# VHH binders against ATP synthase subunit gamma, mitochondrial (ATPC), part 5

Target 1, 283 residues: ATP synthase subunit gamma, mitochondrial (ATPC), of Arabidopsis thaliana (Mouse-ear cress) (q96250)
Amino acid sequence: ISTQVVRNRMKSVKNIQKITKAMKMVAASKLRAVQGRAENSRGLWQPFTALLGDNPSIDVKKSVVVTLSSDKGLCGGINSTVVKVSRALYKLNAGPEKEVQFVIVGEKAKAIMFRDSKNDIVLSVTELNKNPLNYAQVSVLADDILKNVEFDALRIVYNKFHSVVAFLPTVSTVLSPEIIEKESEIGGKLGELDSYEIEGGETKGEILQNLAEFQFSCVMFNAVLENACSEMGARMSAMDSSSRNAGEMLDRLTLTYNRTRQASITTELIEIISGASALEAAK

## First folded at step 1 (VHH)

Design f01 (framework vhh_6fv0_2)
Fold by ESMFold2-Fast, scan of step 1:
Structure f01 (fold): chain B 283 residues (1-283), chain A 123 residues (1-123)
Amino acid sequence: as target 1 above (283 residues)
Amino acid sequence: QVQLQESGGGLVQPGGSLRLSCAASGFTFSSYAMYWVRQAPEKGLEWVSTISSGGGSTYYKDSVKGRFTVSRDNAKNTLYLQMNSLKPEDAAQYYCAKGWYRSSYLPTEFDYRGQGTQVTVSS
């Protein structure tokens, strides 16, 4: 192998190491910016879960699976994981007289699921993370889903952030006002709500509708931030691995380069010595 | 403000052991991952070990796995590195470093390091 070929490979590997190291730092910076917000947003939906119950296994006629993914790759298995969970939920909730549909968030899940499940996708949204995430932006997305999609239950699939090496596939369920109203007829926490006075003559159905809309916005806000943290953590890990692999390759190539140069110099010296000896012998 | 003070370095024979300590102050120690990094003469900074904020997860450079053990005492704001079966290539200035985010896998993500403690391993 020529020294030029090895040198060119070293330059390429150095460039890869530089790029992956820079991408890791960017991901780490973004994670630091959103991690606190994700953790704080976990409290936003807890009051609704306590009041309305957590029913991920509730059997309904129409389920809508909301799949949260990223727009950009190089983030390990986070996108394949939410697609796998979403497809499993489809099978578990499908049956005679039952309908399951998808709402896709993010380019990566869209690309995969449009291939296999295009007819079951009622809405897709991309580039949510192009602008800094805030409650108002996610609330608009939640409102768009509620206005354009009919459901009995919304099942939100996302990666809950635990650490840069551990993100947990999570499913959060939000029930329609009609299902909540049916549940309230059996008493319990929802039965307690029926005993409160309602100002302005607002109906129970209107109150439940407002509650469901606000709950969905809060759950979506947390889910989106959790998934963003998991994306950044997974990207940091992936880029760190890539940078280390590039560093190891560079070390091996440097050794090869030094050996190749040494061999070339030795060969040239032998040739010079042999040539001089041959010239002397030829005299 | 943030302060990290290493101790426990010294001269040791190959195959010997040393226990390094790092006293931390000026931040909520229990909220941050902590790092051990080292620098040998004429070489760059080299990551050695990471421990999560709660101490449940530990990570090591391949060449020190099985020989070094990182631990922490959040009640005492102290980080430790137990070094066993020391080799000549382990000789370096050892630094305690504070992570700049709560969870830690990536060894290059720290914002402060202490003054260091010298570890010398005789041939």
Scores: ipSAE 0.000, ipTM 0.114, lowest interface PAE 18.8, mean pLDDT 76

Design f02 (framework vhh_6fv0_2)
Fold by ESMFold2-Fast, scan of step 1:
Structure f02 (fold): chain B 283 residues (1-283), chain A 122 residues (1-122)
Amino acid sequence: as target 1 above (283 residues)
Amino acid sequence: QVQLQESGGGLVQPGGSLRLSCAASGFTFSNYAMYWVRQAPEKGLEWVSTINTGGGSTYYKDSVKGRFTVSRDNAKNTLYLQMNSLKPEDAAQYYCATYRYGSWTFYPSDYRGQGTQVTVSS
């Protein structure tokens, strides 16, 4: 390998190391900004689980799978994981006179699923994180889903943040007011709702509609923040690995450069000495 | 027993301001997230705002964002809603609420107050 080729490779690898280290710092900064909000947002929807129960196995005619992914890559397996879980839910909930549709959030899941599941996708949204994420923006997304999509159950698929090295694929289920009412009247898990008195002239159906809309907004807000944390954590880990690998490669190239340089100098010295000796002999 | 007492409602002209207060008693206020919800005549209950236990995270209905500010004083066991640039569509009975036994409720019993009326003249 020539000394010049090694020098060019060293420059390339050094540049990669610099870029990946910078990207890691950016991801770490973004994680710090979002992590507290994600943890606090868990409190928004956890009371609904106590009241309504967590019914991921409930069998319904129309399921809508909401798949949360990132717009940018270099974040390990988080996007492939939610796509895999979403496809598994499709198979689990498919059947005679049953319908499963997708709502896709993020460019990465959109690109993968538009290839083979385009006819089952009713809504796709990208660039959700282009501006700092807030409840208002997520509530608009939640409202768009509720207005444009008919469902019996919403299955929200996301990566719950545990640590920068551990993300938990999670499915949160939100039931339509119709299904909640049906479960209440047949003495199901939601029978407790029948014990409440409804004040102010509002009907039970209106209360359940408001609760379902609020629950979905709270679950979506938490899910989006959790997924954003997982994205940043996975990117930190990926960039850290890339930076360390680049550093190791740079060290090896530096050794190769030094060896090549020494070999080249030795050859040049031999040629000079040989030339000088020949010149003296030629007197 | 858990009690929530709202106050600060009244009559206001469009573009006016009101500050609502909710005095909490009978529970450890600082351990509970708090909510503001409203109900206009002939309409359903509508979520307006949420504030976490420490007051550092707040969330708003899109139509009130930028106009309403929720805050809390854990030392005084009091929740606030500052309402600016009031519109006729904001006229409603406003309720202070918190979750009951780990469940969310907008019913006017137990962990929900009696409400305070906000009227905006047209």
Scores: ipSAE 0.000, ipTM 0.094, lowest interface PAE 19.8, mean pLDDT 75

Design f03 (framework vhh_6fv0_2)
Fold by ESMFold2-Fast, scan of step 1:
Structure f03 (fold): chain B 283 residues (1-283), chain A 125 residues (1-125)
Amino acid sequence: as target 1 above (283 residues)
Amino acid sequence: QVQLQESGGGLVQPGGSLRLSCAASGFTFSSYWMYWVRQAPEKGLEWVSTISGSGGSTYYKDSVKGRFTVSRDNAKNTLYLQMNSLKPEDAAQYYCAKDTLRYYSGSYKYTPDYRGQGTQVTVSS
């Protein structure tokens, strides 16, 4: 290997180390900006869980799995994890006369799932993080999904933020107004809705539709913020690991460079001594 | 901000070929998946093809596989669709599209926000 080749590799690795350190700081800054909002948004959907219950195993004819991923990589296993969970949900909800479809949020899950699940993808969305996330932006996305996708149950798959080194794959279920009405008819937990007095001409169906739309918007807002925090945390961890690995590689290359350089200096000294001796012998 | 301009459409006989182009501006072209979609008169938008940002991955509607080839030149911010063995059913207004915050439906059939004005392809027997 030549000294110049080693020197060029050292320069490249040093640049990678500098870039990964900068990317870590950017991810840390973005995490600080959204973490409080993610934690606070957990309160938005919890009242619906109390009213409607958590129905992850509800048996329905048509399930739609909403998979939240990132547009950019270098964030550990967060995207692979939500894809694995989404595929597991597909198998659990598949069956004769049953239908399972995907709504994909983010470029990374789309790239993975388009290879073998293309026919089951009914909607995909990218660039959600183009601007700082806010409720209005996410509610527009939620509204687009509700208006353009037919379903009995929505299964939202995301990475709930725990820490920069840990995230929890999470599934939240939102039921269609038709399924909520059917559950209400059975007289389960939703049977309490039968006791509500409806004023102003608003029908029970309209109330259930409004509840489902608002619940989905609240759950999506929390899920998107949680996934964004998990992405930033995972990216910090990935960049930290890459920076440390680059540092180790730089140390090894520096050692190789120094050994190569010292060998070259020694050879040059021997040639100078030999040349001087040859000149004296020739005279 | 985002602008897409299609060209290359025209009248062709069944079995003929056309090459469509789409000039893109206002965004980092190489970083985005790009789409070709088409709309026949009085019909909805139909997804035709998708290409990844690098050009390394391509996807096609089943009825155009083997006949159409999507490609891109990231240095020129240009998307292409080479159409061979054209059939009467391929006659439509062709649009290039960018993946956006709004949505794609089905197999990338619809992108209402960032779509060019289109280029007309007519196949006449």
Scores: ipSAE 0.005, ipTM 0.204, lowest interface PAE 13.9, mean pLDDT 75

Design f04 (framework vhh_6fv0_2)
Fold by ESMFold2-Fast, scan of step 1:
Structure f04 (fold): chain B 283 residues (1-283), chain A 124 residues (1-124)
Amino acid sequence: as target 1 above (283 residues)
Amino acid sequence: QVQLQESGGGLVQPGGSLRLSCAASGFTFSDYAMYWVRQAPEKGLEWVSTISSGGYSTYYKDSVKGRFTVSRDNAKNTLYLQMNSLKPEDAAQYYCARGKYIWTSGGRYEMDYRGQGTQVTVSS
C-alpha cells in the first residue's frame, strides 16, 4: 500500500466521520421535535381501551396487519423488526376460511415485503413524514384505510419509543364495530337494551362505527409518532456508532501512514549509504 | 337509483330446499354489507342473515344456523340465500337489503334500501 493511497483513505474516513456526526445532530433535533407529542398522544387512546376493551387474541375471519416503517434507512433494525412481527402475525392468523392482508406504511417495509408478499398487500403509503406529522395528516391516512380495506380486526405494528437506545415492538388491535358488539362488554349491553333496528332505523350501529373510527385514528396517530421517535433514536445510535468506528479507523490509518512513511525514509537512507559506499570503492 | 330485485321464492314441502337470489344495481355492490330479512303476514321484519361486503364474514339467526347459507358474487352484483331443511316457521316474504356500512362486516339490521321481496311458502 503506497503512502498516497493511505493518505487518500484517511481523507475519505475523515469526511465520513463529519457526515455521520452531522446526521446524528439532525436526528437528535428531529427526535426532540416529536418526542413530547408521541408521549402525550398515548393518552388519546387510553379511554377507548377502557371503554371498548383490549382483546389482542380474538379469533376473526379477516385480519389486516398495518405495518409501520420508515422511508429512509440507517436506523438500525427498526424496519426489519416490524416486518418480522408482521409476518409472525400473518402465520398466527392464517388458516382455512381465514384471510390476512397487509397495509404497508413506509418505503422500507414496502421494499422488503413486495419481494414475497405482494399478493397480500392491499394498500401501501410512502412519504408520510415529508411534512411535519400532525393529527389531520394521519386521520386522512386512517380514513383511506377504512374506505379501502375490509376487516374484522386491524393489527397495527410499530416501534414504541422508550429511549434513544431502546424501542419496543408493539401490536395494537382495533376491532370492527361488529366484533366490538359481539365481544366487548359495552357491545353486549347495547344488544341487551334493543337488538332490533328495522328499515328506517336508528343510530346504534353509527355510534359504534364512529367510536371505532375515532379509536383507529387515535391509535394510528400515536403509533405513527412512536415509530417516528424510534426511527430518530435508532438513527442517532447508528450514526454515533458509525462516527466512533470512523474515528477508530482513522487512528489505525494514521498509524499505518506513519509506519509506511518511516519505512520509505529507511529505504532512502539505505540507498544513499549504498551509493556512497559503491562510489568510494570505485575510486 | 338503487334497485334490489329478489327471486327464487315459491311453494316447497317441509324438509325441502330453495335458493333465493337478489340482483343489485345502481350502487357499487362490493362496498356494502347485505342482509336477508323476512316478514310473515301481520308480523314485523325479522333478521335472517348478514354477509360482509367482501363475503369474508357471515351471520345467521340462531333458528336457521346450519340450514341456511348466505353468499354473494360481487362480479355479478348478486346476493344468494341457500335454504335447506325448510320448516313451516320459515314461511315468509323474504327481502334482501343494503347495509349502511361500506367497510364494516354487518351483524345488525342497519339498512337503508330493500327490494320488493319474494314469497316463500312451506306447505303443511
Scores: ipSAE 0.000, ipTM 0.135, lowest interface PAE 15.7, mean pLDDT 77

Design f05 (framework vhh_6fv0_2)
Fold by ESMFold2-Fast, scan of step 1:
Structure f05 (fold): chain B 283 residues (1-283), chain A 125 residues (1-125)
Amino acid sequence: as target 1 above (283 residues)
Amino acid sequence: QVQLQESGGGLVQPGGSLRLSCAASGFTFSSYAMYWVRQAPEKGLEWVSTISSGGGSTYYKDSVKGRFTVSRDNAKNTLYLQMNSLKPEDAAQYYCAASPSWYELLRTYGQYDYRGQGTQVTVSS
């Protein structure tokens, strides 16, 4: 290999190292901005779980899988993981008299799932995370889903943030008011609702509908923030790895450059010595 | 480290009964919902039953309702599945799973280890 070719590769690798270090810092800054909000939002939906019960494996006729992904790449396996979980949920909830549909959030899951699951996608949303997230923005999305999508159970698939090297694929289930009412026959959790002093003429069905809508908005808000944290953490980790790999490649190229340069100098010396010897012998 | 060990499987005739057990260690058992899943030859992983962390809520696949009963003993860190009126279609390898995340149940064979080899249930006449 010529010294010029090695020099050009070294310059390219140095540029990659610089870019990946900058991207790591940006991801770290964004993680710090969102992490506290994600952790605080975990408390927002837990009261609904206590009141309405845990239903991770409920068997229903109409399931809607809400898949949360990122719009940007370079964040490890978070997007491929959430797609795999969503497809597995489809298979687990499939049956002769059962329907499974997808709601896709994020460009990355949309690109993957539109290739072979397009007919089962009823709604696709992108750029939700482009601006700083707030509850009002997510509640509008939740309302659009509730208004336009029929379901017995909503299964929200996202990456719960644990650390920059670990995220936990998570599924949160939100039930329709009809299913919640049926579940109250099985568990005593909804029996607590009967102890409340209900004012006016609101029916039990109206109360359950309002609770389901609030629960979904709260779960979605937490899920979106958790997924954003996991995206930033995974990107920070990926960029750190890329920067370290670039550093190692640069070290190997530097060694190659020094060896190539040394070999070139040695060859030049041999040519000079051989030429001098040939001229000496010609006398 | 999380560890789950299934037992109680075996050969049984159609209409017979078996009780499966799952011994859990390495995590706070009483804080986790528990699951029974099965995989028959030539088929994918199939959810069978779920029990809430406190045992107050139980859920079943339609084809096993009335025949299977899931229960747990949080003091002993043990999960159970009582299977009655067994049918040939119930023959499968049975796994228990413990997760705060549904994801662990959604991995296909070869992608995830359920902490053990499971317990084989064979129904033959």
Scores: ipSAE 0.000, ipTM 0.123, lowest interface PAE 17.8, mean pLDDT 76

Design f06 (framework vhh_6fv0_2)
Fold by ESMFold2-Fast, scan of step 1:
Parts: C-alpha cells; sequence; structure tokens
Structure f06 (fold): chain B 283 residues (1-283), chain A 124 residues (1-124)
C-alpha cells in the first residue's frame, strides 16, 4: 500500500508541475505587455529630477511613505523587501516634532503592515491592477493621495525592474508645493520662474501646485509599472524554480515507486518459496 | 464629523434627466476626491463616477460614459451628478462617498459614505 501512497504523491506533484508551468507562461506574457510601457514611462519623470531634484535626504516635519506591493503572492521577496525599506524610512524620518505615515498599495503589504503599523496608515488601496494599468487610473490614485494626505514629502517605495532575476528596491521623493517654494527661495533652480510673468492670471502657487501634481502622477505611473514588471519577473522565476523542483521530486518519487514495487515482488517471491518449502517438509 | 447629504432623486421616464446633489460637511471638501456609487434592486453596491479634488479629472463607469457628468463646487462644499438619457438599468439608490482609510479601484464598499442616499426611479 506504500506503492499506492507513492503513486498518489506522483500524481499530485505532476499536477503542481503543470500548474506552475502554466503560471510561468502567464507571468511571461504579462511581463511582455508591461515592460515596454515601464521603460517608456521612465522618461516621464526624469526632467523633474533635473529641475527639482529628487531630494532623498531632505529632512521635513511630515513624511508620507507610499509602499507599493502586489495583491497576489508567489513573487519571491518583492513584497517583504518594500515593507522592510518602508519601515527603515519610518525610523529614519521619525522624531519628537516629526510625523511619519504610510500609504499602502496592494494587499500583500497591507496584510503585513496592519499587524504593527495600523495607527500610522492613512490610506490603503488594493486591486489597482485588476484591470490593465493606464495613466488615467494611476493619475486618479495620485490625485487622491495628494488631496487626501497632508505631507511635506512623499517617499515612494517600489521595485524597479532590471531583469527577471534582479529587482532594485527604489525610493523616489516628491516634495509638496510649499517645500518646493521654500527650497527655491534658498537659491534653487526654480528661482528662474520669478523672472517671468504668468499668462492667464495663474499665481506662482498655482503653477507649483500643478507642477507637483504632474510630477507625482508621472512618478507614480512609472513606479506602479516598474513594480508590476518586477512582480511578473519574480513570479516567472518563482514558478520556474517550483516547476524544476517538482520535476526533481517526480524523478525521485519514480525511483522510489520502482524500488518499492521491486521490493514487494521480491518479498512475495520469498513468501511463495518459503510456503512451498514448508509444504514439502510436511510431506 | 463627516456628513454627506444626497438630494435630487425622483421618478423620470426613460430618456429623461436628473441632477443629483451632495452637501458635504465636517471635513475640508476641497482636499478630497469624491465618488458617486449606486445600489440597484437585487444588486450590490457599484461605482458610478469619480471626480478629483480640484475637478480637473473625472472618471465614469463604462455604461454611463457620455450620459452622466460629475462636477463639484468647492466654494459651496457641494458635489453634483448630471444624469442624461436615463435608462431603466440606472434605477438605483445613489450615494455620494468620501475616501475611507482604504479603497479599491472597483470596490466602492470601501468608500466612506454617510447618509441615506437619494432614490432614482426610471419607469415605463
Amino acid sequence: as target 1 above (283 residues)
Amino acid sequence: QVQLQESGGGLVQPGGSLRLSCAASGFTFSRYAMYWVRQAPEKGLEWVSTISSGGGSTYYKDSVKGRFTVSRDNAKNTLYLQMNSLKPEDAAQYYCAKFYSGYSWDTPSLYDYRGQGTQVTVSS
């Protein structure tokens, strides 16, 4: 009956191999669909870094950490990594007169961080990638964050896609219009805006607000696409590993099945011979 | 305390129009994106429309695009939904909603809505 147990296990492992191979193919297809868009979206926010700086080390009174994670698992360590980085940023930006809060995107980071950081989470968003991602969907999320969350600096934590085996935890910083104006007064690049009159009656504050909203939308769009690519790549790698491990296990079980069958045949043959000998002795 | 009070519902014939209003209080209205959600008889709550805090971005459920227009007046703390070319399938209790501490793009049950809503009936 050990032969039966091994046979049932082989069938289970073969099913796992089939499922993981299918999941790898799905992840590969999704990666192909998103990778080009992610790479193209990198150009959307690079001009803002040149103009405004990324200011990763700027010290402010209120920091908001935006943590990007996936809704589904089986994608290696991408979700645990962004949570770890987000917690490190919390500690680095915390202080007696300082506030640090979280905006969580994705079910996986939400589940992890609700255990010990619930009081510091001001917004959580899930199922963003239920439909194919586009700029319009992400711009609504970005606008919601800008208007619903009070901050001096937004620190966006995501996995930048490099390859299917290499993902780079990345932090992009976006400053509030108030902080940008303060920095420009210290002799920053934005001082040149003071030399021009504004058409249409827009104020400097309105221009800085529009610039900050556009910058955040561009950075968020890129970050979301990068994280989606990293998720698909990590899932491909995880499913490939699982499929290979299942294949190795199936091979080992096949050897065990053959050995168990052979042992059973040998034992039965010995019993038959022994029985025949006993009958012969009785005569 | 956040309060949202919907009004403007009623009975209309197919092809008719209604304008819904939502009066907001207890929070800085101009800082929040606002949502319209509805619940039809025998169906769950469904998202209808979203408007950004400044009114510059609007989004709609596919079945209402071109027929419904969401707008807001931040000076009056009021949200509007103009509904044109109404269909029997649009009959529902309509609620305006503000963000809660979490949301999903297509899951309006996470939105913080306060009030009894306003009933829209399309008959004929």
Scores: ipSAE 0.000, ipTM 0.145, lowest interface PAE 14.3, mean pLDDT 76

Design f07 (framework vhh_6fv0_2)
Fold by ESMFold2-Fast, scan of step 1:
Structure f07 (fold): chain B 283 residues (1-283), chain A 125 residues (1-125)
Amino acid sequence: as target 1 above (283 residues)
Amino acid sequence: QVQLQESGGGLVQPGGSLRLSCAASGFTFSSYAMYWVRQAPEKGLEWVSTINTGGGRTYYKDSVKGRFTVSRDNAKNTLYLQMNSLKPEDAAQYYCAKSTYVYWSGGTYEYFDYRGQGTQVTVSS
């Protein structure tokens, strides 16, 4: 291999190292900005668990899987993981008289799932994080989902942030008012709500619908922030690994460069010796 | 209140068979997918099998596939695990479970909402 080819490869690898280091710093900065908000948002849905009981993953007649992914790649396995969980939920819950539909958030899950599941996707949303996330933006998305999809249970699939090297695939379930009322018959937490004054069935129905809508917005807001943290953490780890690998490759290429130089010098010496011998013979 | 009660465990010779049962109460059994998990001494919980609400879709850990069959009777609120060709490595405390958290890629399930008291399976010659 020529010295110039090795030198050119070294330049390319050095550029990759510089780019991945810069991308790591950007991801770290974004993680610092969103992590506190994600951790604080975990408390938003706790009152609903206390009031309405646990939100169990149940198989009902109409199930909707909300899959949260990123728009940009280079973030490890976070997107393939939520797709796998979403597909597993489809297989477990679909049946002859049971409907499962998908709501896809993020370009990466959309690309993967459109190949085999396009007919089951009712809504796709991208570029949610183009501007800094806030509750108002996520509330609009939650409203759009509720407007376009009928459901008995909403199953939100996301990556819960644990650390920069660990995130947990998580499924959070939000039940329709009808299902919540039905579950109360088996000793659910709605008995605590009966301690408050509620006028008639229509008034109780309105309260339950408002609570379900607000619960979904709160759970969705936390899920989106958790997934954003996991994306940034995974990207930091991926970029750090790529930068270290590039450094190791640069070191190996430097050794190759030195060996190629030594081989070239040796060849030149052999040619000089051979040439001198030929000239001496020609005399 | 959710209750899960396992039964059917015992001592068998390698190559033997056992049928485990799980009686469920306190929730709408027919609305939940159910799981079998096991724990051998000095080991963590290990996922074994999953069955959907209607019983038409089943999933198994690779090492038990072809030997174990999960089924359910929604009229009786009962979950079953038929275990054939038992091996020494199948010896464990077996639990039925329901869960809202799944880690699917490795076949490992970290989180379960509820788990029964279990039934012991011992395989020895």
Scores: ipSAE 0.000, ipTM 0.127, lowest interface PAE 17.1, mean pLDDT 76

Design f08 (framework vhh_6fv0_2)
Fold by ESMFold2-Fast, scan of step 1:
Structure f08 (fold): chain B 283 residues (1-283), chain A 122 residues (1-122)
Amino acid sequence: as target 1 above (283 residues)
Amino acid sequence: QVQLQESGGGLVQPGGSLRLSCAASGFTFSSYGMYWVRQAPEKGLEWVSTISYGGGSTYYKDSVKGRFTVSRDNAKNTLYLQMNSLKPEDAAQYYCARLSGKYWPYSTFDLRGQGTQVTVSS
């Protein structure tokens, strides 16, 4: 192998290292921008758990699984993980008299799930993060889902951010006003909602509709920000791994380059010495 | 020579306690945040805990909160993990790791020790 070939390969590997370091810095910058908002949004929706309780195992006729994924790759297993969890929820909530449908957010989950689950996908949304993520943007999406999708329970699947090495697959459940009203009638923690000044069934229905819409918007906003943080963290980890692998490859190529160059110098010296000796013998 | 060396693992009964230590050498320990990560047989690497470079901030995996406590002694270049109320699911090879930067969560990790085995049985 020539020194030029090795040198060209070294240039290629150095470029990969520079690109992956740059991509890591971009991901880190984006993570810094959204992490505070994700953490603050947890405080906004968590009070609903105190009022409505935690009902991940509630049995209903119609479940809609909302799968949050990214539009771009190179973020480890975050997208495959939410797809796997979403499919597991489908199996758990399916039955002869039951219906399960999907709402897909993000290009990556859309591409995967359109292959074998297309008939069960009622809505798909991509390019959500084309503009900076904010509450108004996510609230419009949440409102669109609530107006156009019929459900008894919404199961929101996302990657909760903890650190750049720890992403927690999470499922948050939001119940329809009809199910909340039914559960309140049978008692439990939902009875605390009834302790507020709700006069009649129609008035109660309107209040519960507004509360469910606000809860879903808050949960969705948090879920979208959490998933964005997890995407950036996973991308940082992936780029860091790629950069380290490129560094190791560069070290090996540097050794090969030095070895090849030393061999070339030795060969040239031998030829010069041999030539000089032959010339002196010929004198 | 930059390295991390774990110790303190062993066999313990469910509900028991163990204290893991990690000795750091070859770098300025006080300038780096540290991770504890674990790997059970046939499973991937799992994050357990993080401590900031000064020890002022600590973070834990939800399943270990209240049971595990991470701490550090920068003067001795040593990281610790106190594990209480151990469960069978805590059985794993435990590794300490160095954050690639000074501040969590903006950093991945770039250095890991050889690990110490924790077995929970009987």
Scores: ipSAE 0.000, ipTM 0.109, lowest interface PAE 22.9, mean pLDDT 76

Design f09 (framework vhh_6fv0_2)
Fold by ESMFold2-Fast, scan of step 1:
Structure f09 (fold): chain B 283 residues (1-283), chain A 124 residues (1-124)
Amino acid sequence: as target 1 above (283 residues)
Amino acid sequence: QVQLQESGGGLVQPGGSLRLSCAASGFTFSSYAMYWVRQAPEKGLEWVSTISSGGGSTYYKDSVKGRFTVSRDNAKNTLYLQMNSLKPEDAAQYYCATEGRFYLSYGKWGSDYRGQGTQVTVSS
């Protein structure tokens, strides 16, 4: 009956409120654990941009888009946003005799991209955040990408953390040593490399290879931490909204329950009065 | 549609050499990176080597580095793998692949390629 139905709905909504409040607290705790590290890692790759140049529009034959997403949902639009940006980069960098491929990090982007872009995905990585993130773990991932994926330019797409309610879709570009050398010859930046300390008998080509590898590792480490912060912040916001909505729904259900109960009492009272009147008439 | 046809496999003694070829058609070969992957009996697909679209950059699995050499002839739409100092652990079905048909799912390699491949057997 309707009072039973309303009562059961109230129980369900109350459980949702408890779960979302608990999930918000867990996300807040995890955000606090990684936020400082993400902010500190922002400075790690900036010297490489100064040294090797800021070339976001460089025209190359092969671009690889590295898309960072989460493994778990309930974090607003962060995952759909990086997929949207990644697809836009595909259109901007594809053309006759030009290729664009994807490297997908995280289960959520993998699920979306495997549906529509399976043939363009050359590497997928999941469960990176199952253990606490550290530079060593990310550098192994970066090395795996470098060894197994050919590219002229890597476009790393992630959500830069600004605040719990604001995340900035960001693209960071890392060029292959071959492209850096070619660009440097045209731009005259190879002379600038001569001013830096060279260890042992390393050639300029070896220096460029080492710098590109370190740049990619540093950018990936920052991007992964930024995206983790954005995920936790978005989850906090989503859980807060869900908890508030559940509270409003519980209030409406409580009012409905009280109205239904009061209506039932009124109906029973009318039936009692009617029955008493019928008994009086039977006299 | 992409078509890839491997050849050059066979039986060889440990320490021997083989040269694999892959004839490509159905796409602009000179614009795509190419891969060699292999699958040993009862094992998953393993990446072996990669070569850039222009042939200027090559990458190898650590266990084959120094022994295998990948190359390409864009005028002939052909990919090659020169295999020297072959070991029993190199015995596998070898496939060539192009962009979009080869992937690594965290810790495990896979490919959508369904061609015949070419069998390499190393026995002594």
Scores: ipSAE 0.000, ipTM 0.122, lowest interface PAE 14.5, mean pLDDT 75

